# Designs tried in a protein design chat: VH-VL binders against UPF0304 protein MJECS11. Part 12

Target 1, 168 residues: UPF0304 protein MJECS11, of Methanocaldococcus jannaschii (q60310)
Amino acid sequence: MLSKIERLILANQYKILKILENTSEYDEIIKILEEGYEIFYDEILGHIFDELPESEGQFVLDILSFYDIVVEPYKQKNPNDHEIINHPYSYFKGFDGNSETKYMAFVRFLIEDQKKFSFVAKYAKKTDNFNSHFPMLDKYRKMVELWESKYNKKYDLKREEILDILNA
Below, E stands for the ipSAE of ESMFold2; O stands for the ipSAE of OpenDDE; V2 stands for 0.75 times the mean of E and O plus 0.25 times the DockQ between their complexes.

## First folded at step 4 (VH-VL)

Design b5 (from p11 with heavy chain G56Y, light chain K30E N31S R49E; framework fv_prolgolimab)
Fold by ESMFold2-Fast, scan of step 4:
Structure b5 (fold): chain C 168 residues (1-168), chain A 119 residues (1-119), chain B 106 residues (1-106)
Amino acid sequence: as target 1 above (168 residues)
Amino acid sequence: QVQLVQSGGGLVQPGGSLRLSCAASGFTFSSYAMYWVRQVPGKGLEWVSAISYSGYSTYYADSVKGRFAISRVNAKNTMYLQMNSLRAEDTAVYYCATEYLDFYGMDVWGQGTLVTVSS
Amino acid sequence: QPVLTQPLSVSVALGQTARITCGGNNIGSESVHWYQQKPGQAPVLVIYEDSNRPSGIPERFSGSNSGNTATLTISRAQAGDEADYYCQVWDSYTYVFGTGTKLTVL
């Protein structure tokens, strides 16, 4: 359901877009909003997603930070540490595009639009643009929890501490 | 249920313009990237363009860069390909596609729209 | 950027195994998807991410990818498998399709 004030705001926004784009393509949407034809609201609101809660956003930032500031720099400094380099979780694999779509979209936003996490960003091609094709939430939650609770999120981790987190 | 329906093809003269439309239904259109792929009759598939779920990022094959413009209106569940400065070699069946099921490649395709560039 | 080379045609006897290759420089480091296209129809995804099958695709279809060659394997070939097959990779926000292979089932 939309309130009258929300409908007024949306109708006025579409009227502005109509003028700026010199188009009649928004006329039906404006009428639906002004008249209150609720049955058609999904045609208008279908592109607005559910929120990603602040805590979940922070979680995504934390796992990306772990890889970007801890794991990737370690691998650059220790190119002969094959145990870490060949570890199954030695690079950020993304999130599952089917079951974890919202998390994958947030990662893409951070890397593509905000240009953050430059070391992780190099894996875009290898990871099918950070689509892991397998659920990763539980694994990354264990890693972030261990990094925070046991290692106080420090970035200067020793080899054994990195392995501990990768094996979480 | 899940489908992409295309329109806007036709015959156009070299140097002309044409706009293709791809209407989506049965899924949350605004959550998925969309693609245009073309196929010259009797030849192979060639990727043309891509647009991110929000419309913020667009990508083009070198052969069409600067001439074609991809766009989407999520409120209308529709994607477009504006084709300008058309050449004979642009003659092809144009498909729209998305990575809907499991995000594992282009798994939902439109029926195709024929574009013929000829005098 | 990479060109993906496929054989122009492959023939297989009914019930036998067909193998269609997709050659590309260091393609083993890419994710390879495979599409089946029958005359007058839109392509159908048959393998994604090198070796995975979408729901509804028979177990006879499998894939592999290593080094410079990805391979689509169709075991126990059936008449209905006759089609053009295309490999495809994601390369720096572009999609590259292979040259395509016509599969004939004898």
Scores: ipSAE 0.000, ipTM 0.475, lowest interface PAE 15.8, mean pLDDT 85

Design b6 (from p11 with heavy chain Y100S L101E, light chain K30D R49Y T94N; framework fv_prolgolimab)
Fold by ESMFold2-Fast, scan of step 4:
Structure b6 (fold): chain C 168 residues (1-168), chain A 119 residues (1-119), chain B 106 residues (1-106)
Amino acid sequence: as target 1 above (168 residues)
Amino acid sequence: QVQLVQSGGGLVQPGGSLRLSCAASGFTFSSYAMYWVRQVPGKGLEWVSAISYSGGSTYYADSVKGRFAISRVNAKNTMYLQMNSLRAEDTAVYYCATESEDFYGMDVWGQGTLVTVSS
Amino acid sequence: QPVLTQPLSVSVALGQTARITCGGNNIGSDNVHWYQQKPGQAPVLVIYYDSNRPSGIPERFSGSNSGNTATLTISRAQAGDEADYYCQVWDSYNYVFGTGTKLTVL
């Protein structure tokens, strides 16, 4: 799975880290790479996660934007609209930490590291840091699809239009 | 550099009006809510008003409802506070504030503008 | 609108630990921010979302929030820490500041 050039580069990187950290922890990894023991390559590469495809990243940005720029501002403006405020999906609940782990991690990255979606961020404590404990992908996909196809992703939605999306 | 620059304070008679301005630079102004917070000299901080990123939602502390009006012009990166029917108890340093792209909570504040209401 | 109660003043000896409390009914379910204000200056955010520290704020500043009390902790207090400190919560776009605490470093 690794070319000879890739093995050389990785072996040299671990040799540099060995010197910098003054440790023998990397000796076995260096030998595996230099000798080409392919059976053990997963000992090295298994710590790197698969990518989150660009389309999936955009989907997460879209659902977060819907809550941040449509739902949360509407609730600010209409504090007595109990139907929307008490709706089961009136706030972003996160993603499931077991079955949707990559999506949950991306949400945490956006909110904690990039400091985006400040209105949604207020729910971190209420949502166990955006771990919904229940699969959310299918529900959020229906909401985003409806916001895009029927409402052209506009942010100045009327009450009935917000309810339509929340009930998707 | 993220910055808020205020103007428009001064001395007014009781019952008078005054408009404060808060000019923003260094961040995407149209994406963030904006706030007015005041402080009577020697006293604590008191939230006065808030405006959503679009200007579509405005909120006011009970002490200023019906007298103050918050607004914003995103194209000019500027927020305003129109203060009407001013009373002696409105005498305070007024700060504008926002949540910047780097932090949550009111991490960017204007320099403050003194408003004095007296005869 | 909830009321956030802070002690009027807190004194700490140089190099010791100061603790400033912010009391509010069920405040542990809210996100608490802390501000430092020195005379004649605008407030400075020192802790956000209960326990997070903005870039540039020393490690000596930390926060916690549970039950009915949020706490700002300042370890190894320095003369430059003398200031007024305010807690603040968000409650559905209504913003409440605490009564404020004057910290004196002896």
Scores: ipSAE 0.005, ipTM 0.480, lowest interface PAE 13.4, mean pLDDT 86

Design b7 (from p11 with heavy chain S31D S57T, light chain N31S R49D N52D S92E; framework fv_prolgolimab; at its last look DockQ between E and O 0.11; V2 from the best seeds 0.00; counts 0 for: pae E 12.3 > 2, placed apart)
Fold by ESMFold2, look of step 5:
Structure b7 (fold): chain C 168 residues (1-168), chain A 119 residues (1-119), chain B 106 residues (1-106)
Amino acid sequence: as target 1 above (168 residues)
Amino acid sequence: QVQLVQSGGGLVQPGGSLRLSCAASGFTFSDYAMYWVRQVPGKGLEWVSAISYSGGTTYYADSVKGRFAISRVNAKNTMYLQMNSLRAEDTAVYYCATEYLDFYGMDVWGQGTLVTVSS
Amino acid sequence: QPVLTQPLSVSVALGQTARITCGGNNIGSKSVHWYQQKPGQAPVLVIYDDSDRPSGIPERFSGSNSGNTATLTISRAQAGDEADYYCQVWDEYTYVFGTGTKLTVL
């Protein structure tokens, strides 16, 4: 639902764009907004997504921080620790692009646009640009919950503590 | 002088068993995961099995799962592949290998041993 | 089981450039390793992580990987380059090998 005032504002903005770009491509959008054809509003607004909740954003930052600050530097300093290096969860796999799309998109924004998490970023090729192709939320939640509850989210973890979290 | 030396191949009847050995030297064996890869004569390479550096975790290709068992004895610097319920399609040269450097692919290989399964 | 497809054979004239392809869905998102195998010998790693060379591998060997295709390139082909070549990808907890390509140097 758009209010009459919102529709008026949007319609006027599209009229301005029509003139600035010298195009007729906005004519249908203007009519949809002025006449109130609600069934078509999603075609206008479909690219505006609901917010990722702050708690879920923090969760993504936490799992990325765990890998970027704890696991990947450990692996670089301990290149012969194959139990951790070959562990099924030894690197950040991303999120499922089909069922966890907002999480995957946020990861890509953090790495590609903000240029954060440089150790994790090296896995872009290996992970299909952080599309895990399998739901990862439950596994990552168990890992972050254990990291917080048992280790107070400290970054200076011992080998056994890292492995404990990977096995969560 | 990082080296893997294999033994234990031979001829066996279908349904029979063999044990392959892979002896390591020139590096700290207990620091490295180990792998078995096989190659049917005239055909390509096929990964068979892997074992973690401690021996605590093992992996198998679907084609051998339940029939083959990988193991290691770090005190002897030796990895093993116990092959049971052998089939004609298991006929191959078997290689042991390791990733001596991380993210490097399999850069150290044994010389290979032939296993022939036929009546 | 994912399959990495390679041409069965490739031929190249002495001194020319050979290209051996490795096809796989989204292979450009994976690290690709390449192995050379001469008759009766174990494979030798010649390219790792798409394009890097281990010590002792001639600069004539190079690699690339994008989209659905990885490519091993051998410049200034020599008789000693005649061998079978395999691509390989780490996928989950397993190694997946390509079908193999016989390179013939004419």
Scores: ipSAE 0.005, ipTM 0.480, lowest interface PAE 12.3, mean pLDDT 87
Fold by ESMFold2-Fast, scan of step 4:
Structure b7 (fold): chain C 168 residues (1-168), chain A 119 residues (1-119), chain B 106 residues (1-106)
Amino acid sequence: as target 1 above (168 residues)
Amino acid sequence: QVQLVQSGGGLVQPGGSLRLSCAASGFTFSDYAMYWVRQVPGKGLEWVSAISYSGGTTYYADSVKGRFAISRVNAKNTMYLQMNSLRAEDTAVYYCATEYLDFYGMDVWGQGTLVTVSS
Amino acid sequence: QPVLTQPLSVSVALGQTARITCGGNNIGSKSVHWYQQKPGQAPVLVIYDDSDRPSGIPERFSGSNSGNTATLTISRAQAGDEADYYCQVWDEYTYVFGTGTKLTVL
């Protein structure tokens, strides 16, 4: 799956690492790349996962933003609004670890590594570290689509507008 | 008021089938996951099955996998447990439950339905 | 495979404090819920998310969860607290219940 230019770049990178780390551990990899032994390329690329498409990443950022900047601040300011507080989608539940694994991993990256979405982050223990156990993609897509198409993703939503999106 | 009302149950012979029903009222049924939990008389609670809000995802305890089928009809506000190939060890009180307060704990329970599998 | 282990029985004198433990590997990383069950009745949730009480549950019921042990604490025990108690967690797409503890109020 590698072009000659990619093989050259990788072989040169491993040659540099070989010198910096004073090791012979890269000799076989360098030869595989220079000679073009494709059968062994997975030994080099096996730790690199497929992309999460940009549009899907944006979708995850959008649903996390909706909870972090709209829903959670609203609940803090309105502690007696039991209709919203007790709503089944009142907090971000995560994604399903079996069928939506890539999305769950991305959420964990955003919260644990990038330290983003501080209000949503407080639900980590409650949600089994954002593993919803049931698929959530279809529900969150409806919510994000409604927030975007009807409300132009504004964050100063009124009570009835928040309920409209939660009931999507 | 939020409540779950169960029906079905009774005496059935080994190898037989039985369907339990759980009717929900007082909340938007289609927004909540639903559960079945059983208890052999004199023993502890054992989770049996779970179903997503849409009915598209189901989970089963290993002891019932392949024999029991959980389902729901959101338009009727009702969940079912179809029990096939029943064994003596399936004799138990069966409870339906939901997590109405939305914290992965079961805070609303049905009254329970006795299922006796005996010859 | 991992089960939630509870003592079979716990006895407490009227007005004293009962502690019911729930043992599980790294249970402190999970949210633990506690149920009370009296004979012939459905279980009643008494503690959720380790330490929170549902509306209607007395203040003398409290919970904690750290390391490998979650604990339900019942202060100033009353005769009406006599029941079976179960801990419960989500674990790998199963709702795992503890083995159950019979609380006797002497």
Scores: ipSAE 0.398, ipTM 0.752, lowest interface PAE 3.5, mean pLDDT 89
Fold by OpenDDE, look of step 5:
Structure b7 (fold): chain C 168 residues (1-168), chain A 119 residues (1-119), chain B 106 residues (1-106)
Amino acid sequence: as target 1 above (168 residues)
Amino acid sequence: QVQLVQSGGGLVQPGGSLRLSCAASGFTFSDYAMYWVRQVPGKGLEWVSAISYSGGTTYYADSVKGRFAISRVNAKNTMYLQMNSLRAEDTAVYYCATEYLDFYGMDVWGQGTLVTVSS
Amino acid sequence: QPVLTQPLSVSVALGQTARITCGGNNIGSKSVHWYQQKPGQAPVLVIYDDSDRPSGIPERFSGSNSGNTATLTISRAQAGDEADYYCQVWDEYTYVFGTGTKLTVL
């Protein structure tokens, strides 16, 4: 269901696009919105994704920060620490493209569009552009939870603290 | 030039003790983990011990646990191996090593020190 | 825990290609390093992380690792390549060396 105000706003936006692009391709969409044919709204709105809640966005920022600011710098300084280097979760693997698509997309936005998390960015190729191909939310949530609750989300972690979080 | 120079070792009776030293130069010693590897004459390589860059973490082969102690003094650019309760089977050339130039693999080695445990 | 098995010896004619294998259960999932050791000398790293070559090591030296076998390949073998060769992996809390292979250049 769209309100009359929402329909008016969207219709006007498409009318503007029609003029700017000198095309008639938006005429049907405009008609649907002005007449209120709700059965066709999905054809218009289907590509608009559900929101990623603020808390979930912050969660993604947190886990990326942990890897970018804590883990990656440690590995660079300590290439001989094979226990950390070879740890299964020693690098950010992304999120599952099938079940965690909105999270994966947000990661890609942060890295590709905003150019953030430069130390994590180098793993784009290795991780199929941060598609883990298996669910990672639970693992990352455990890591962030431990990081916050046990280590007060500090960045100057000791080796054993880093390892503890990786093992979460 | 990156190098490791070893000292210590020699002949000791079973049950005795020795301390090996490994002095590093040419690189930031405190940034890298260090290792001890030994080799019985005519035999293969055997990892003995490892110590993290800060000295906060140590690893030992099962064959030396409880008897050997690895340590380092970063201010002196020196790593040590304290060997107690020595056995005949501990007789070997002992090498210190580190991974400096490459991300993986022990690419810098000392010249080796012979330890002989015999009555 | 893992055991790395190498052939005791490998012979190669001058100018030919030598292959030294390192067998281990699922060794392909680990990073394998290779060392060369000549009599009276300390080991020298010749391959690290399966196939990467340290600076100064000739391109004749190459490495591969998959399944249960890692392989060191020495092409265009030279007399100076005659030595003992050891594979090595890291396993959780221990370093493990292979049994070693003596390479003879004929």
Scores: ipSAE 0.017, ipTM 0.581, lowest interface PAE 6.5, mean pLDDT 92
ESMFold2 (binder alone), look of step 5: mean pLDDT 91; pTM 0.917

Design b8 (from p11 with heavy chain S31E G56Y Y100S, light chain K30T N31S R49D; framework fv_prolgolimab)
Fold by ESMFold2-Fast, scan of step 4:
Structure b8 (fold): chain C 168 residues (1-168), chain A 119 residues (1-119), chain B 106 residues (1-106)
Amino acid sequence: as target 1 above (168 residues)
Amino acid sequence: QVQLVQSGGGLVQPGGSLRLSCAASGFTFSEYAMYWVRQVPGKGLEWVSAISYSGYSTYYADSVKGRFAISRVNAKNTMYLQMNSLRAEDTAVYYCATESLDFYGMDVWGQGTLVTVSS
Amino acid sequence: QPVLTQPLSVSVALGQTARITCGGNNIGSTSVHWYQQKPGQAPVLVIYDDSNRPSGIPERFSGSNSGNTATLTISRAQAGDEADYYCQVWDSYTYVFGTGTKLTVL
């Protein structure tokens, strides 16, 4: 669904493009928007996907931050801590490409396009470019919630505190 | 029970066009990337094209860029390969493929369809 | 264009271990998948992400990948393992198959 104002704006933009490109190609789109033929809106919006809500984006930033600034630096400083290094959740595994596709795409955007989370980025190969192939949302939500509620998102966590979060 | 069923193929003259179809069942087609891979008789496998789950991103081997067009209609659970300006070198068995529900890698393949370009 | 080089053929005696290599510059930085193809059939994925087996693939199949060489290892080779084997990577928006190796079980 588009509002009347959105339809007006889009119709006018297509009228401008029509003039600039000297084409009649947009005539049908303009009519669809002006007349309100909702069944054909996908012809216009086909490549525009639903939003990732701000809270969900923040959640992804938080779990990536936990790994990038807490877990990975700890492992580099303590290379013989085999309990943490061999923990099932000792590295960020990505999100499921089937059931969590939008979250996986956002991770790829942050790492590949924005060049963030450089310690996490080194796991791209191991994780099939952060496609976990198994749902991870519930696990990461528990970890982020514990990091925030019990440890106030501290960066200087002790060994036992890191294990507590990894076992969430 | 993921399955891909191919159709199309046949004999075509050099410079001609042909469209291959790949119908999917047993999985949520609109969430998975799809692939075309070909094999010239007696030769190895050659990747031809890939399309993202939404159809937004398409990729092509250098040998087919500008001549082949991959597309999909998620509402019909079908992927297509439009082959234009065909050459004798395009003679091959064409396979469609997709990744698993559980992991990455091309683990589900169509039965293949032969395309013969006569010269 | 990345190139993946495989030996044209490998022979192994029944019950022995076969090793098929896939050579590529810095291939150890990329995930490698392996496919088995028998005459007249579509390929079958036997190893994904360097060393993982899909459901239904015997434990005799294993993989490794480091430096410039990925290796498919088939232990306790059986007559039914006779086939063509292909390695495959995704790199820079392209999918590349190896040149293929024909495995003969003697």
Scores: ipSAE 0.000, ipTM 0.451, lowest interface PAE 14.7, mean pLDDT 86

Design b9 (from p11 with heavy chain T98R Y100G, light chain K30D N31S R49Y N52D; framework fv_prolgolimab)
Fold by ESMFold2-Fast, scan of step 4:
Structure b9 (fold): chain C 168 residues (1-168), chain A 119 residues (1-119), chain B 106 residues (1-106)
Amino acid sequence: as target 1 above (168 residues)
Amino acid sequence: QVQLVQSGGGLVQPGGSLRLSCAASGFTFSSYAMYWVRQVPGKGLEWVSAISYSGGSTYYADSVKGRFAISRVNAKNTMYLQMNSLRAEDTAVYYCAREGLDFYGMDVWGQGTLVTVSS
Amino acid sequence: QPVLTQPLSVSVALGQTARITCGGNNIGSDSVHWYQQKPGQAPVLVIYYDSDRPSGIPERFSGSNSGNTATLTISRAQAGDEADYYCQVWDSYTYVFGTGTKLTVL
């Protein structure tokens, strides 16, 4: 399902790599593209995944921000607030590695590759590298929606406001 | 006081049905995933089923898939295990358990309910 | 479905250190939880996420997990530690318990 122009571009890219790497490993791929053997296109493109939509990416950034800049700093300043510390959602638990794999992969990218969310990052071992093992999307969406709609995503939330969001 | 109180066990004939109940108190039930774990007397623990905090996702061991149904009514702070087409090998003590805070295992367990399947 | 192998039984002298192993392929990459069960009672979580202790569990209980072996260590063993111990991991919508180890305190 590649156009002739796309096939030409890809074939020429592989021809360039063939020369730069001094290898014959790309000869079959070049032939597939030039002759148009569509049945083998997935073998070339199969490692390229579908996009994570911008709105979904923003949602992940928002929930990570909530934990990293609101919840974790609060817990550091209030180590005896056992109601918040022992709350089931007092830390970011990741996304389900089976049903929410793209979200989990994005979290891992943000933390491991981009080195963001340093407070959340401390939970990597505890969360099985942010694999929650149960779906979390619905819970986190409610939390982000409440933080946005009622609290305008402010960072200086009071104790009762944090509990309100955690209980969403 | 955080606790889980079980009921509904008993003696049932092969092919029969039984419903187990697990009543939660002392914590926000709707915020926790819940489990059923069974144990044949004198043998080890075997996971049976799991249900997400909302009830939207359910999971089953291969040995019970298609025969058992886990459910919960968050408004009543109660979880259920509907057991259908019971077999002799389903004879066990059945425990309900709560997912620990921070997903660290099963931190609160019910007292257990004996289910005996025999003719 | 992974198989978690534990020794059938372990004996320890009063006041000495007991070690109970949980074997699994690349188990060091998983998070292991440990349960204690006494006769006629429900299991009790004694270690979670390899090495963390729940509130109320004595510091004599500790855990480690690396390579193909997770270990529950009980130092200064007491008569009350005599029980069955089970390791457990989470794996792709399933929860796997180890085969269980009976600890005898001599």
Scores: ipSAE 0.007, ipTM 0.600, lowest interface PAE 9.2, mean pLDDT 88

Design o4 (from p11a with heavy chain S57K L101R, light chain S29T; framework fv_prolgolimab)
Fold by ESMFold2-Fast, scan of step 4:
Structure o4 (fold): chain C 168 residues (1-168), chain A 119 residues (1-119), chain B 106 residues (1-106)
Amino acid sequence: as target 1 above (168 residues)
Amino acid sequence: QVQLVQSGGGLVQPGGSLRLSCAASGFTFSDYAMYWVRQVPGKGLEWVSAISYSGGKTYYADSVKGRFAISRVNAKNTMYLQMNSLRAEDTAVYYCATEYRDFYGMDVWGQGTLVTVSS
Amino acid sequence: QPVLTQPLSVSVALGQTARITCGGNNIGTKNVHWYQQKPGQAPVLVIYRDSNRPSGIPERFSGSNSGNTATLTISRAQAGDEADYYCQVWDSYTYVFGTGTKLTVL
């Protein structure tokens, strides 16, 4: 819910936009905020998504980093390691677009807008733009937890350590 | 400016204790793992300890395990090495270091601090 | 504890190419970093992940890593390159430094 101060700030912002754009388009929104008609707040805020908490954002950065700086470089250096190359989790598959939508959107933001994770980015076509079509959160959480707790998030993991994480 | 500034060190008798400090500035300290590396004067480098970015995981060389404790206070941008049950062979210059983002090697080092264990 | 073996010393004439080796079992499957250390100073990273050069390090410095040997190559050697050089890997929950090589520029 919006506090009185938040409603005041938002109403004043829309009043400023009304003047700058020379429009009456914002009159109804201003009235909703000033009178406190809570039933219509979703009409104003509905296009703004809930926050992705910092810890969840860090988790996504961690799993992308694991693939980008550990797994992909290892595969390029060891092209005949068929056990790792053919592993079910040998490449980042994305997140589920139905049940993990916010995580998938964040991955797309990092890769498409910020141009990060260049080795992972090569899989965009193969993964339907990082839509796994299957829930991945539990699997990636186990992998990140093991990488952090047992391997101190080191990028220079040896073969057995990479397999340990992929099998988590 | 990314930098590490060390303090602590000095002369201590065998069996004694000493704590080293490493203060970080110019980068987001809580995003980086931190390391202690030592060097006996005239000899080579030896890794001593490592701590994860969150402080949740610590690692030690076999030679110091059970005697040394690495810790960090991210709010203060500072890492510590608590050295207990010191032995003559622990005499060395101690360096703190970090792996700066995107380099994957120990790119930023403190100035070093001498620890002398003798009577 | 794995050991990374380096030659004790290497000499190179001014303007010539120096090669410093780092020997270790299956070292080619690991990322090797190289550090330069001058007397009384902290080490300086000169090569990371086998062959990559940090900003500020001259192109004369290059690296390779395959099989059981990693190599630091310093072409067109200068007087200022005279220092101790250490290779380093992460292996089995420990960081391992090489035995160190003293480079002398004649």
Scores: ipSAE 0.005, ipTM 0.471, lowest interface PAE 13.7, mean pLDDT 86

